# VHH binders against FYVE, RhoGEF and PH domain-containing protein 5 (Fgd5): the designs that were tried, part 3

Target 1, 194 residues: FYVE, RhoGEF and PH domain-containing protein 5 (Fgd5), of Mus musculus (Mouse) (q80uz0r647to840)
Amino acid sequence: RALVIAQELLSSEKAYVQMLQHLSLDFHGAVLRALENVEQEGREPLAQEELRQGLRELPAICDLHQGILESLEQRLGDCGEGQPQVADIFLAREQEFEHHAAHILQFDRYLGLLAESCLLSPRLATTVREFEQSSQGGGQSMKHRMLRVVQRLFQYQVLLTDYLNNLCPDSAEYDNTQSALTLISKVTDRANES

## First folded at step 21 (VHH; from j3 with S53P)

Design k2
Fold by OpenDDE, fold request of step 25:
Structure k2 (fold): chain B 194 residues (1-194), chain A 123 residues (1-123)
Amino acid sequence: as target 1 above (194 residues)
Amino acid sequence: QLQLVETGGGLVKPGGSLRLSCVVSGFTFSRYWMAWVRQAPGKELEWVSSISPGGSHTYYEDSVYGRFTISTDNAKNTLYLQMSSLKPEDTAVYYCARESVYMRSEYEYFDHWGQGTQVTVSS
């Protein structure tokens, strides 16, 4: 049963990473190029820089989850019918989850800046709109898509809790899973500081 | 069987208020992000608002920020959307949606929806 849940974690991670890659590679790149053009026009340089800084978390977050995905694939591939070992995948990346914390804390600010910048720059507005309407965007708003990054941590809470409930309480994996849940909770709780 | 049932829609004047409710059943309400989405005639589905499990985190589309409030009552398994300062542009069918936890594809944001409730803002 724990293995089944771990498989669900893996499958959802694959889908999530695909979505995240579009944000990190396609959207992020397109927006940065558009912003460079805006800066050349001398418009709101400080706001633009703050927006760039906010968006810079996307590649880092993408790297984090790509690593998680790779590790999950390896661990579950080696597990066979035995007890999977996946909790340490999260624990080993505690520092990297600070990018998520930053994303959560700055969410409203940098997305607000993006919206404002779109009002000032038709080129940027077009860039964002085209991405939203593209197959890469899936027709969803950019803000909601960015919110999925926040939501992923909460999804981990659900998934790892279900995973925990199917582990032997006397196992090391059980303890590690609890630690992983604590780690994730600490990150999500930081959202309350904003 | 999973069910989401929206109520509270209707006709309202610009500047008016409505409160939408969504009663959910068939799943543990407090485990999921819940959302309101809307679809106007001839337009695509639009995300309106989301709320985290327990209600500690709320997010809004820019056009509704400051006017709409999403909330939950876990004891009643009910999601709410308090709408104020309504505009004609808010006219749409409003759906209660469960945010997907187990993404089956990169494009899956919601995994269950209600039948929707019509909101019409007109003078």
Scores: ipSAE 0.877, ipTM 0.938, lowest interface PAE 0.6, mean pLDDT 92
Fold by OpenDDE, fold request of step 25:
Structure k2 (fold): chain B 194 residues (1-194), chain A 123 residues (1-123)
Amino acid sequence: as target 1 above (194 residues)
Amino acid sequence: QLQLVETGGGLVKPGGSLRLSCVVSGFTFSRYWMAWVRQAPGKELEWVSSISPGGSHTYYEDSVYGRFTISTDNAKNTLYLQMSSLKPEDTAVYYCARESVYMRSEYEYFDHWGQGTQVTVSS
């Protein structure tokens, strides 16, 4: 049963990474290019820099989850019918989850800045709108799509809890999974510090 | 059997208020992100608001920010949307939706929603 849940984790991670790649590779690049034009117009340089800093978390978060996905694929591919080891995949990346913390803390701020910038720059507005309406954007609002990045940590809480409930309590994997859940919870609680 | 049932819709004048409710059954309410979405005639489905399990995190579409409030009562398995300062452009069918945890596709945001409740804002 634990293996089945781990497989669900892997399947979900794959889907999530695909979504995240569009944000990191396509949207991020397009927005940064559009912002260069806004800066050339001399409009609110400090606000633009803050927006850039917020958006910089996307590539970092994408890299994090690419690594998680690769590790999950490797671990589940190697374990056969045995007990997989997946909890340490998260524990080993504790520092990288600070990018998620930053994303959560600054979520409303930098997306608000993006919205304001769109009001000032028709080019940026068009860029954002075109992405939202494209097949890569999936027709969802950018803000909701960005929210999925936040929500992924909560999904981990559910998935890892289900995983935990199907492990032997005396196993090392059980203890590591509890530690992983604690790690994820610390990150999700960062929103309360804003 | 999973079920979501929206209530509270109706006709209201601009500047008015409505409170939508969504009663959930068939799953553990506190485990999931819940959302309100809406669809106006001839328009695509639009995300309105989301709330985290336990209600500690709330997020809103820009057009409704400051006017709408999403909340939950876990004891009652109920999701709420308090709408104030309503505008004609808020006219739509509003749906309560469960946000997916076990994503099967990059485009899977919601895995279940109700039949919806009509909100009409008109003079």
Scores: ipSAE 0.871, ipTM 0.933, lowest interface PAE 0.5, mean pLDDT 92
Fold by OpenDDE, look of step 21:
Structure k2 (fold): chain B 194 residues (1-194), chain A 123 residues (1-123)
Amino acid sequence: as target 1 above (194 residues)
Amino acid sequence: QLQLVETGGGLVKPGGSLRLSCVVSGFTFSRYWMAWVRQAPGKELEWVSSISPGGSHTYYEDSVYGRFTISTDNAKNTLYLQMSSLKPEDTAVYYCARESVYMRSEYEYFDHWGQGTQVTVSS
């Protein structure tokens, strides 16, 4: 049943947004504060700036998925037992997914920069360690948690495909879901080119 | 029924190599991110490596970077972990895991994993 898959999509989005909020608000904020201190030390200013630029996509990505979550909640709350409409939620946000593309393309680079910066700054290293040890991340490494941001688009491919397979092929939602899958695939394909 | 079965573990000396295999059944693993995780005695579950659908992207924990290689054979529905330059601190039960898609909480990184295979690195 398509509705069941849509509900699973909503459930997973809730969980993902919670994780993403911790990355965007707590981790991102803490790292930026630590980097300010590193900058004051006059160490590797260009690398630090590049790192900041790489991480700046996190708030935008968080906003994107917060919006997706809110829309999913509204759509599924309104449809009752009827056919949900969720594909357009993704289609309406095509431009916003460019932040995901940027994130994926720069992922290895800014992680490398972060690691290097941690070697140069004990304060930054401590900040990252504290985040990893916090209960907010379930004990997983920062690297793995950051990887979940990359993985989410691939998760959409699975979720939307499962959703598609439970829709009437003659329905508008079927066509829109195919379009949404194409959109997501374009973003992931760009990532594969990196 | 989803099933993951790990093999290839054993006892090796420091500096040695092992190749772990994970045979997957019950789902098309080429659609999912797959991972290796490990748990050492008295320690928490630790992420080791992940591979994207199709194998175009691979990621590693810092402690294993340059020593471990994750790969897949889609024709055999098998995930691999080639381990080289093994260290005593690599001693753990290694699990093949599927990265969660239908996650129920922000802490659910994996939704399915095998029974694990023991890797012991000792002189």
Scores: ipSAE 0.878, ipTM 0.938, lowest interface PAE 0.6, mean pLDDT 91
Fold by ESMFold2, look of step 21:
Structure k2 (fold): chain B 194 residues (1-194), chain A 123 residues (1-123)
Amino acid sequence: as target 1 above (194 residues)
Amino acid sequence: QLQLVETGGGLVKPGGSLRLSCVVSGFTFSRYWMAWVRQAPGKELEWVSSISPGGSHTYYEDSVYGRFTISTDNAKNTLYLQMSSLKPEDTAVYYCARESVYMRSEYEYFDHWGQGTQVTVSS
């Protein structure tokens, strides 16, 4: 049962990484390119610079989750008949989760800056609109997509809690999973304190 | 048995107000992101609002910001959407949805949906 949940964590992480790659590699690059053209037109470079700096958190978040995905594939792809062992994958990356915390703390600001910049720049507004349409999915707004970055840590809390409830309480994996949940909760609680 | 049940839709005039409710069962409501999503006649689904687990943080699509308020009553497992200053373009079927946790694709944003409730804003 624990193994099934670990496989769902892997599958879910694949989907999340694909979303991050579109945001980090495609959207982020297109927005930065559009902002470069706006600055050549002499418009509000301070606000655009703040947006640019905030968007740089997305590549770091993408790198973190690519590493998590690769580790999950290695752990769950190996021949083995025992209880899964995945919790330490998260524990090994405690400091890297600070990129999530930074994005969470700035999330409303990033959304506001993007919206303001789109009102002031038709090129940027077109870039955002084109990206939204290229995603080919039921009118999903860019704002909601960016919110999904924040939601992953809450998803981990649910996924790892389900995993924990299917582990032997005396096992090392149980203890490690509790520690991973504590790590994730620290990041989400830090965001709630701001 | 996981269930989402919307109520509170109806016909109102422009400038009017409605309160939508969504009673959930079959999962620990306070552990999940919840959302309202709408579909206007002839249009695609549109995200309206989301609320964090426990209800502490709320987010809105720009066209409803300042007019709509999402909230929860965790003791009653109920999600609300208070709609005010309603406009004809708010006419849609409104769905209560749970934001996905076990993502099967990058495009799966919601894993459970209610049946929807019709909101019609017209003179």
Scores: ipSAE 0.643, ipTM 0.830, lowest interface PAE 1.2, mean pLDDT 82
Fold by ESMFold2, fold request of step 25:
Structure k2 (fold): chain B 194 residues (1-194), chain A 123 residues (1-123)
Amino acid sequence: as target 1 above (194 residues)
Amino acid sequence: QLQLVETGGGLVKPGGSLRLSCVVSGFTFSRYWMAWVRQAPGKELEWVSSISPGGSHTYYEDSVYGRFTISTDNAKNTLYLQMSSLKPEDTAVYYCARESVYMRSEYEYFDHWGQGTQVTVSS
């Protein structure tokens, strides 16, 4: 059932936005404060400067996905409606999505920068470990949590493929979902080639 | 219906090697991120390694980087973890896991798990 899969897209988008909010507000702030103290002592290594620049993109990525979440909530909040129509949410944001999708894929690179920066700065390494222990009460690796930022595009591929397979091929929603999947697949294909 | 079955664990001396295998059935294996997760005695679950759909990108927790290699064989629906230069600290139950796609919370990291295979590193 297409509606069940559309509801799963909504619930997983909500979970993803919650994760982005924690990263963009809590983790990002703690890392910037740790890097600021290093900068006051002298020039920081290029890896740490590049990490800081990349983290400045997190709020914009969060805003994009908050918009997607809000649209999904509005579209799926109706009672008694027929087939779901959610594919155009991605198509309506094609330019914004393509712009920010490139930055989402950069989080793979930022995982390496974070590890390198932690080796160069014991204070940063301590800050990251403290965040891991205080923010969840469960010891989840921050590296793995940041990796999940990248995984969302691949999750869309799975979710939209499942959604497509449960739509009538004659429907406009089927065609729109194919277009949305093509849009997402272009971005993930670039990641696989890099 | 969905199954993940690990094999290849055992007892090895420090510095030794093991290769873990995870045979998968019941879903399109090559469309998902897959992971190895371990639990040492008395410790919480610890993410070890992840691999992207299709196998193009691999990621490792810092403590195993350079010693462990994650890989896939899509024709056999099998995930591997090649472990080298093993240390007593690597002693744990190792689980094959599928990274979540259908989730209700940011804390739902893995949605399907194997039964685990014991790896013991001791003299």
Scores: ipSAE 0.604, ipTM 0.811, lowest interface PAE 1.4, mean pLDDT 81

Design k2
Fold by ESMFold2, fold request of step 25:
Structure k2 (fold): chain B 194 residues (1-194), chain A 123 residues (1-123)
Amino acid sequence: as target 1 above (194 residues)
Amino acid sequence: QLQLVETGGGLVKPGGSLRLSCVVSGFTFSRYWMAWVRQAPGKELEWVSSISPGGSHTYYEDSVYGRFTISTDNAKNTLYLQMSSLKPEDTAVYYCARESVYMRSEYEYFDHWGQGTQVTVSS
């Protein structure tokens, strides 16, 4: 069942990368235009600049996860009938993952800034709602979709735990998966204790 | 085996308050993102609120922000939604849901649902 769970990790990574691409191409432009209108009206320029700067991190987050996706595709295409090997993808990217994990955790603060800005600016709230209802927005809450940027770290923890429970306990992949979970748990522990 | 049970719905006047509860079983509640989702008559499902594993971070859709509070009691495996300043547009069936981990597309947000509890806000 380890292979099935590894394939689910791949499938969910594909979905996550697609979501990041839609956010960076479609939503980002609409929000930036709305923020220009708010600034021209002289309202809370510091909060809007923080939000603008946070949105610029989406391409970097997408690049990290595209790399993870490519590695997963390579590994799961060449497993044969043997045990899958994916844990080292996370271990090999330990420094990069920790760097981008810090950026992903900043989305919690940016989601709060977006909510507060929309409460204080009906025009921004209308712009976000209109994008959500357009074909580019996919008809779903964009705020909830942005929240899923943050949720991926927690999803890895669940997925890798399920994966671990289906590996041979004396295998190298078992040990590597425990190490990957330790790395991810450090990040999620910071988020829960902030 | 996996079970989500909502309670606490009812009829309430505009401006009133109501607390929804969702008791869960069959999974480790504190490791998952949990959410409230609602469906008004004739409308699509609408995400209302989410809470992080452990309860440290909460998020709300704009129309309920400042009026609704999501919380958890991990010892009781219970998710709550405290609703205040209720408006007629809050009338809906409210669902407790677990946010997806095993997604097959970017549109698969929730993998398990309760049966829902009706909230009616009317004069």
Scores: ipSAE 0.592, ipTM 0.803, lowest interface PAE 1.3, mean pLDDT 80

## First folded at step 22 (VHH)

Design l4
Fold by ESMFold2, fold request of step 25:
Structure l4 (fold): chain B 194 residues (1-194), chain A 123 residues (1-123)
Amino acid sequence: as target 1 above (194 residues)
Amino acid sequence: QLQLVETGGGLVKPGGSLRLSCVVSGFTFSRYWMAWVRQAPGKELEWVSSISPGGSHTYYEDSVKGRFTISTDNAKNTLYLQMSSLKPEDTAVYYCARESVYMRSEYEYFDHWGQGTQVTVSS
């Protein structure tokens, strides 16, 4: 049923926001602090500056999804009663999904810059390894965790398609869900064109 | 029933090659991210490689990049891992996995797993 799938969208969004918070607040913050120490000594390599600029996308993506989560919680709550209405939550945020497109397009470059920066900074390398091994890092490869940021829009395509297939075709929510899928697909398609 | 079945494991000498296959059924292969994950004896699970729906993006753990190639054949509903320049540290059970879409926690990375296939790299 559509309501069950909407509840799954909410549940998975909660999990995604938790992951983003760990990346955006904990990992990103630790990396910036490590890079800031180099900057204070006036010898910042070009690769480390480019890495800093590229990592700025994570906070924006985190803010986007915190807003999506709040809206989903308002519409569905714990028990989720009545007919679901969630598609407009995505439609209202079309421009903000551009941060995802930027992240996807630059993903391999950012990871290369991180690896190069870790080679040049043993303290940064230690920071990354410690985060990968920490409870907050969940014991998973940092590269795979950053890849999860890329994967969310593709996950939305699956979730919203399943949702759409369980809506009455005559309903306004059906039309809005088609529009949301089109929005998400345009973002993923643009990222694939590079 | 959703199933993922790995084949192609075995014993190989260092420097050798193997090709792992994972035949999937019960879901539309082209809608999902797919991955290879391995577990060496006494070690934690280690993500090896992922491939996007449609196959346009592939990603690898640094220790295997340049040696392993992930690919798909949608007509056969099959995921592949071509392994080359194998090292003793590549010895592990290799699992085919589907990356989560319906997750209940941030740590639920994969929602369906195969039974695994053993790869042993030794003289």
Scores: ipSAE 0.605, ipTM 0.813, lowest interface PAE 1.4, mean pLDDT 82
Fold by ESMFold2, fold request of step 25:
Structure l4 (fold): chain B 194 residues (1-194), chain A 123 residues (1-123)
Amino acid sequence: as target 1 above (194 residues)
Amino acid sequence: QLQLVETGGGLVKPGGSLRLSCVVSGFTFSRYWMAWVRQAPGKELEWVSSISPGGSHTYYEDSVKGRFTISTDNAKNTLYLQMSSLKPEDTAVYYCARESVYMRSEYEYFDHWGQGTQVTVSS
């Protein structure tokens, strides 16, 4: 049933937002403070500025998904056993999804810059290891955890395809869900071409 | 029913090569992120590599980058890990895993696992 899949979309979005909050508010801030120390020592300031710019994508991604979560909570809390209507939540955010694509296209570069910066800064390397070992980091590789940031768009393709397959083909929500899938697929296709 | 079955493990000398295979059934695996994860004796699980749906993007933990290659064959529903320049530190049970989509917690990284295949690198 479409409602069950919409509820799965909501619950997984809540889990994803919690992960983004840990990355965008806690990890990102700690890395930026560590980079200020390296910048003061004159170590490759151009590479650090590129890393700093790339990490700024995390707050924008977090803001996008907080908005999606709030909208999903409102819609599914108010639907009253009716047909769920969630596809327009995605359609309204086309420009924000372009921010996701930018992050995906630069992901290898930013991870490489982080690794290089860790070799040049023992303090940064310690910051990354400490976050990986903390309860906020969940004991997982920082590289894999950052990869989870960009995986969400591909997860939407799976979730929305399952949702679509459980909607009446002549309903407005079916048409809107097809449009949302097209939007998301365009963004992920751009990322896959890089 | 979803199944992931790893094969290709074995004993190999340092500097040698192995190719791991994971045959998948019960889902369209070309639409999911897939991963290899390993566990060395006495150690925690360690993410090794991930591959995007369709196979266009690959990612590696730093300790294996340049030595390991993840790939897929969608026609055969098979995930591969080509391992080269193997080191004793690569000794572990290697698991094929599907990265989670329907998650209830930020700590639910993988939702389906194989039973693993042993890789031993020793002189």
Scores: ipSAE 0.585, ipTM 0.802, lowest interface PAE 1.5, mean pLDDT 81
Fold by OpenDDE, look of step 22:
Structure l4 (fold): chain B 194 residues (1-194), chain A 123 residues (1-123)
Amino acid sequence: as target 1 above (194 residues)
Amino acid sequence: QLQLVETGGGLVKPGGSLRLSCVVSGFTFSRYWMAWVRQAPGKELEWVSSISPGGSHTYYEDSVKGRFTISTDNAKNTLYLQMSSLKPEDTAVYYCARESVYMRSEYEYFDHWGQGTQVTVSS
């Protein structure tokens, strides 16, 4: 039963990483290019820099989750029908989750800046619009897409809790999973305290 | 069986207010991000607002920010959308949706939603 949940974790991570790659590689890059053009035009340099700073967490977050995905694939590939070990994947990356904390804390700020910048730069506006339109399943706004990055930590809380509830309480994995949940909660709580 | 049932839609004049409700059943409401989405005639599904488990985080589409308020009552398993200063552009079918946790695709934002409630803003 725990294995089934771990497999669902893996499946969801695959989907999430795919989405995140689009944000990090395509959208982030496109926005930076557009911002360079705006700077050349001498428009709102401070706001642009702040926006860049807000978005710079995306590549790091993408790297984090790519690593998580790779580890999950390896662990679940190796365990067969036995008890998987997945909690330590999160624990080993405690420091990297600081990028998530930063993202959450800065979310409203940099998305606001993005919106404002789009008003000032038709090129940037077009860039954002084109990215929004490129998605399958309806034109989800960039803001909502970026929000998925915030939501992922909360998804881990659900997934790991379900995982925990299907582990033997006397197992090392149980304790580690509790620790992982604590870690995730700390990251999300930090965002609330700011 | 998971169910989401929206109510509160109707006809309202520009500048008016409506409060939408979504009663959920079949799952632990407080564990999930919940959202309101809307679809206007001939337009794509549009995200309106999301709220985190427990309600500590709320987010809004720019077009509705300052006018709409998302909230929850966990005891009642109910999601709310308070809409004020309504505009004709807000005319749409509004859906209550659960944000996906077990994503099957990178494009799967929601895994469950209701039948929707019609909101019409017209003079």
Scores: ipSAE 0.878, ipTM 0.935, lowest interface PAE 0.6, mean pLDDT 92
Fold by OpenDDE, fold request of step 25:
Structure l4 (fold): chain B 194 residues (1-194), chain A 123 residues (1-123)
Amino acid sequence: as target 1 above (194 residues)
Amino acid sequence: QLQLVETGGGLVKPGGSLRLSCVVSGFTFSRYWMAWVRQAPGKELEWVSSISPGGSHTYYEDSVKGRFTISTDNAKNTLYLQMSSLKPEDTAVYYCARESVYMRSEYEYFDHWGQGTQVTVSS
């Protein structure tokens, strides 16, 4: 049933957004503060700026998925037991998914810079370590946690494919879902350009 | 019945190589991100590497990058970890893990993993 899959999508999105909020609000903020201190010490400002720019995608990605979550909640709340309309939620946000593309392309670079910066700044290293060890981090490495952001797009491919397989092929939602899958695939393929 | 079975662990000298295998059953292998994780005595579970469905995207922990290679054989439902230039700090139980698609909580990264295989790097 398409509705059941959509509900799974919603549930998964909720959990994912919670994770993103920790990255976007807690980790991102803490790291930026630590980086400011590093810059004050006169340490490799260009590298730090590049790192800052890379990390800037996190809040944008978080905003994207918060919007997706809100839309999913609304659509599924209104649907009842009927056919949901969820594919357009993704299609309407095509431009915002460019933040994911940036995240994918810059992934190794800015995480490498983060690691290097941690070697140079004990304060930053402590900040990152504390986040990783905190309940907010769930004990996972920062790199793997950041990878989950990449992986979410692939999760959409799975979820939307399952959704598609339970739709009427003659429906507008079917066509829109195919379009959404194409959109997601275009973004994930950007990883090959890195 | 979902199963992941790791093999290929053992004792090896520093600088040596091992190839770990993980045979999966009970699910469509090609639909999931797969990962290797490891746990050393007294340490927390550590992510080692992940591979996308189809194997087009691979990622590694910094400490293993350039030394380890993750790969898949979909026809055999098997995940591999080729380890080279092994170090004593690589000593751990290595687990094959399925990365969660249906994330049930903000802390869920893996939803299934095997019993693990012991890798010991020692002189």
Scores: ipSAE 0.876, ipTM 0.937, lowest interface PAE 0.6, mean pLDDT 92
Fold by ESMFold2, fold request of step 25:
Structure l4 (fold): chain B 194 residues (1-194), chain A 123 residues (1-123)
Amino acid sequence: as target 1 above (194 residues)
Amino acid sequence: QLQLVETGGGLVKPGGSLRLSCVVSGFTFSRYWMAWVRQAPGKELEWVSSISPGGSHTYYEDSVKGRFTISTDNAKNTLYLQMSSLKPEDTAVYYCARESVYMRSEYEYFDHWGQGTQVTVSS
């Protein structure tokens, strides 16, 4: 049962990385080009610079999760025999998680800046609409899709809790999973305090 | 046994208000992102609003921001959507949905749905 949940973690991480790659390669570039024209007119440079800075974190977020995905594929894709061992993948990246978590959790703020910027820039609003229509997501709001960037840490809490509940309580993996949950909960609790 | 049950829909005049409720059971409500999604006649599903676990962060599509408020009562496992300044274009079936945790693809956004409640805004 633990192995099934670990394989679901792998599958969902692959889907998340694919979404990050789509946002990082296609949407990010289009928005930056649209913002260059608005900056040329000199309107709202502070808010646009904050949005630009937030979007520049997408490649770094993608790199972190590509590393997690690669580790999960190695641990689960090779054989899958015996008890899974995935908790230390998160523990090994504690510094990276803490560094990127503030940016991941602030991405909801960047969504607000995007929406406000679209009200003031018809070109940006058109760019967002065109990307929504071209997406394989079937017309789902771009703002909701970008919200998925924020949601991943909360998803890890649920996934790792379910995983923990299916491990032998006296195993090393159980102890490691508790530690990984503590790490993730520290980050999500900080966001809830704000 | 997981269940999401919406109530509070009905017929209202333009400019009116309604509060939708969604009572959930079968999972720990406070650990999940929850959403309202609507479908107008002949249209695709449209995300309306999302709320973080614990209720600290709320998000809205542009056309409803400032008019709709999403909230939770974790003690009652209930999600709410307070709708005000309603317009005929808000006419739709409104669904309570749980945001997916076990993604099967980049495009799987919701893993559990209620049966929906009809909201009709007309003179």
Scores: ipSAE 0.544, ipTM 0.778, lowest interface PAE 1.6, mean pLDDT 81

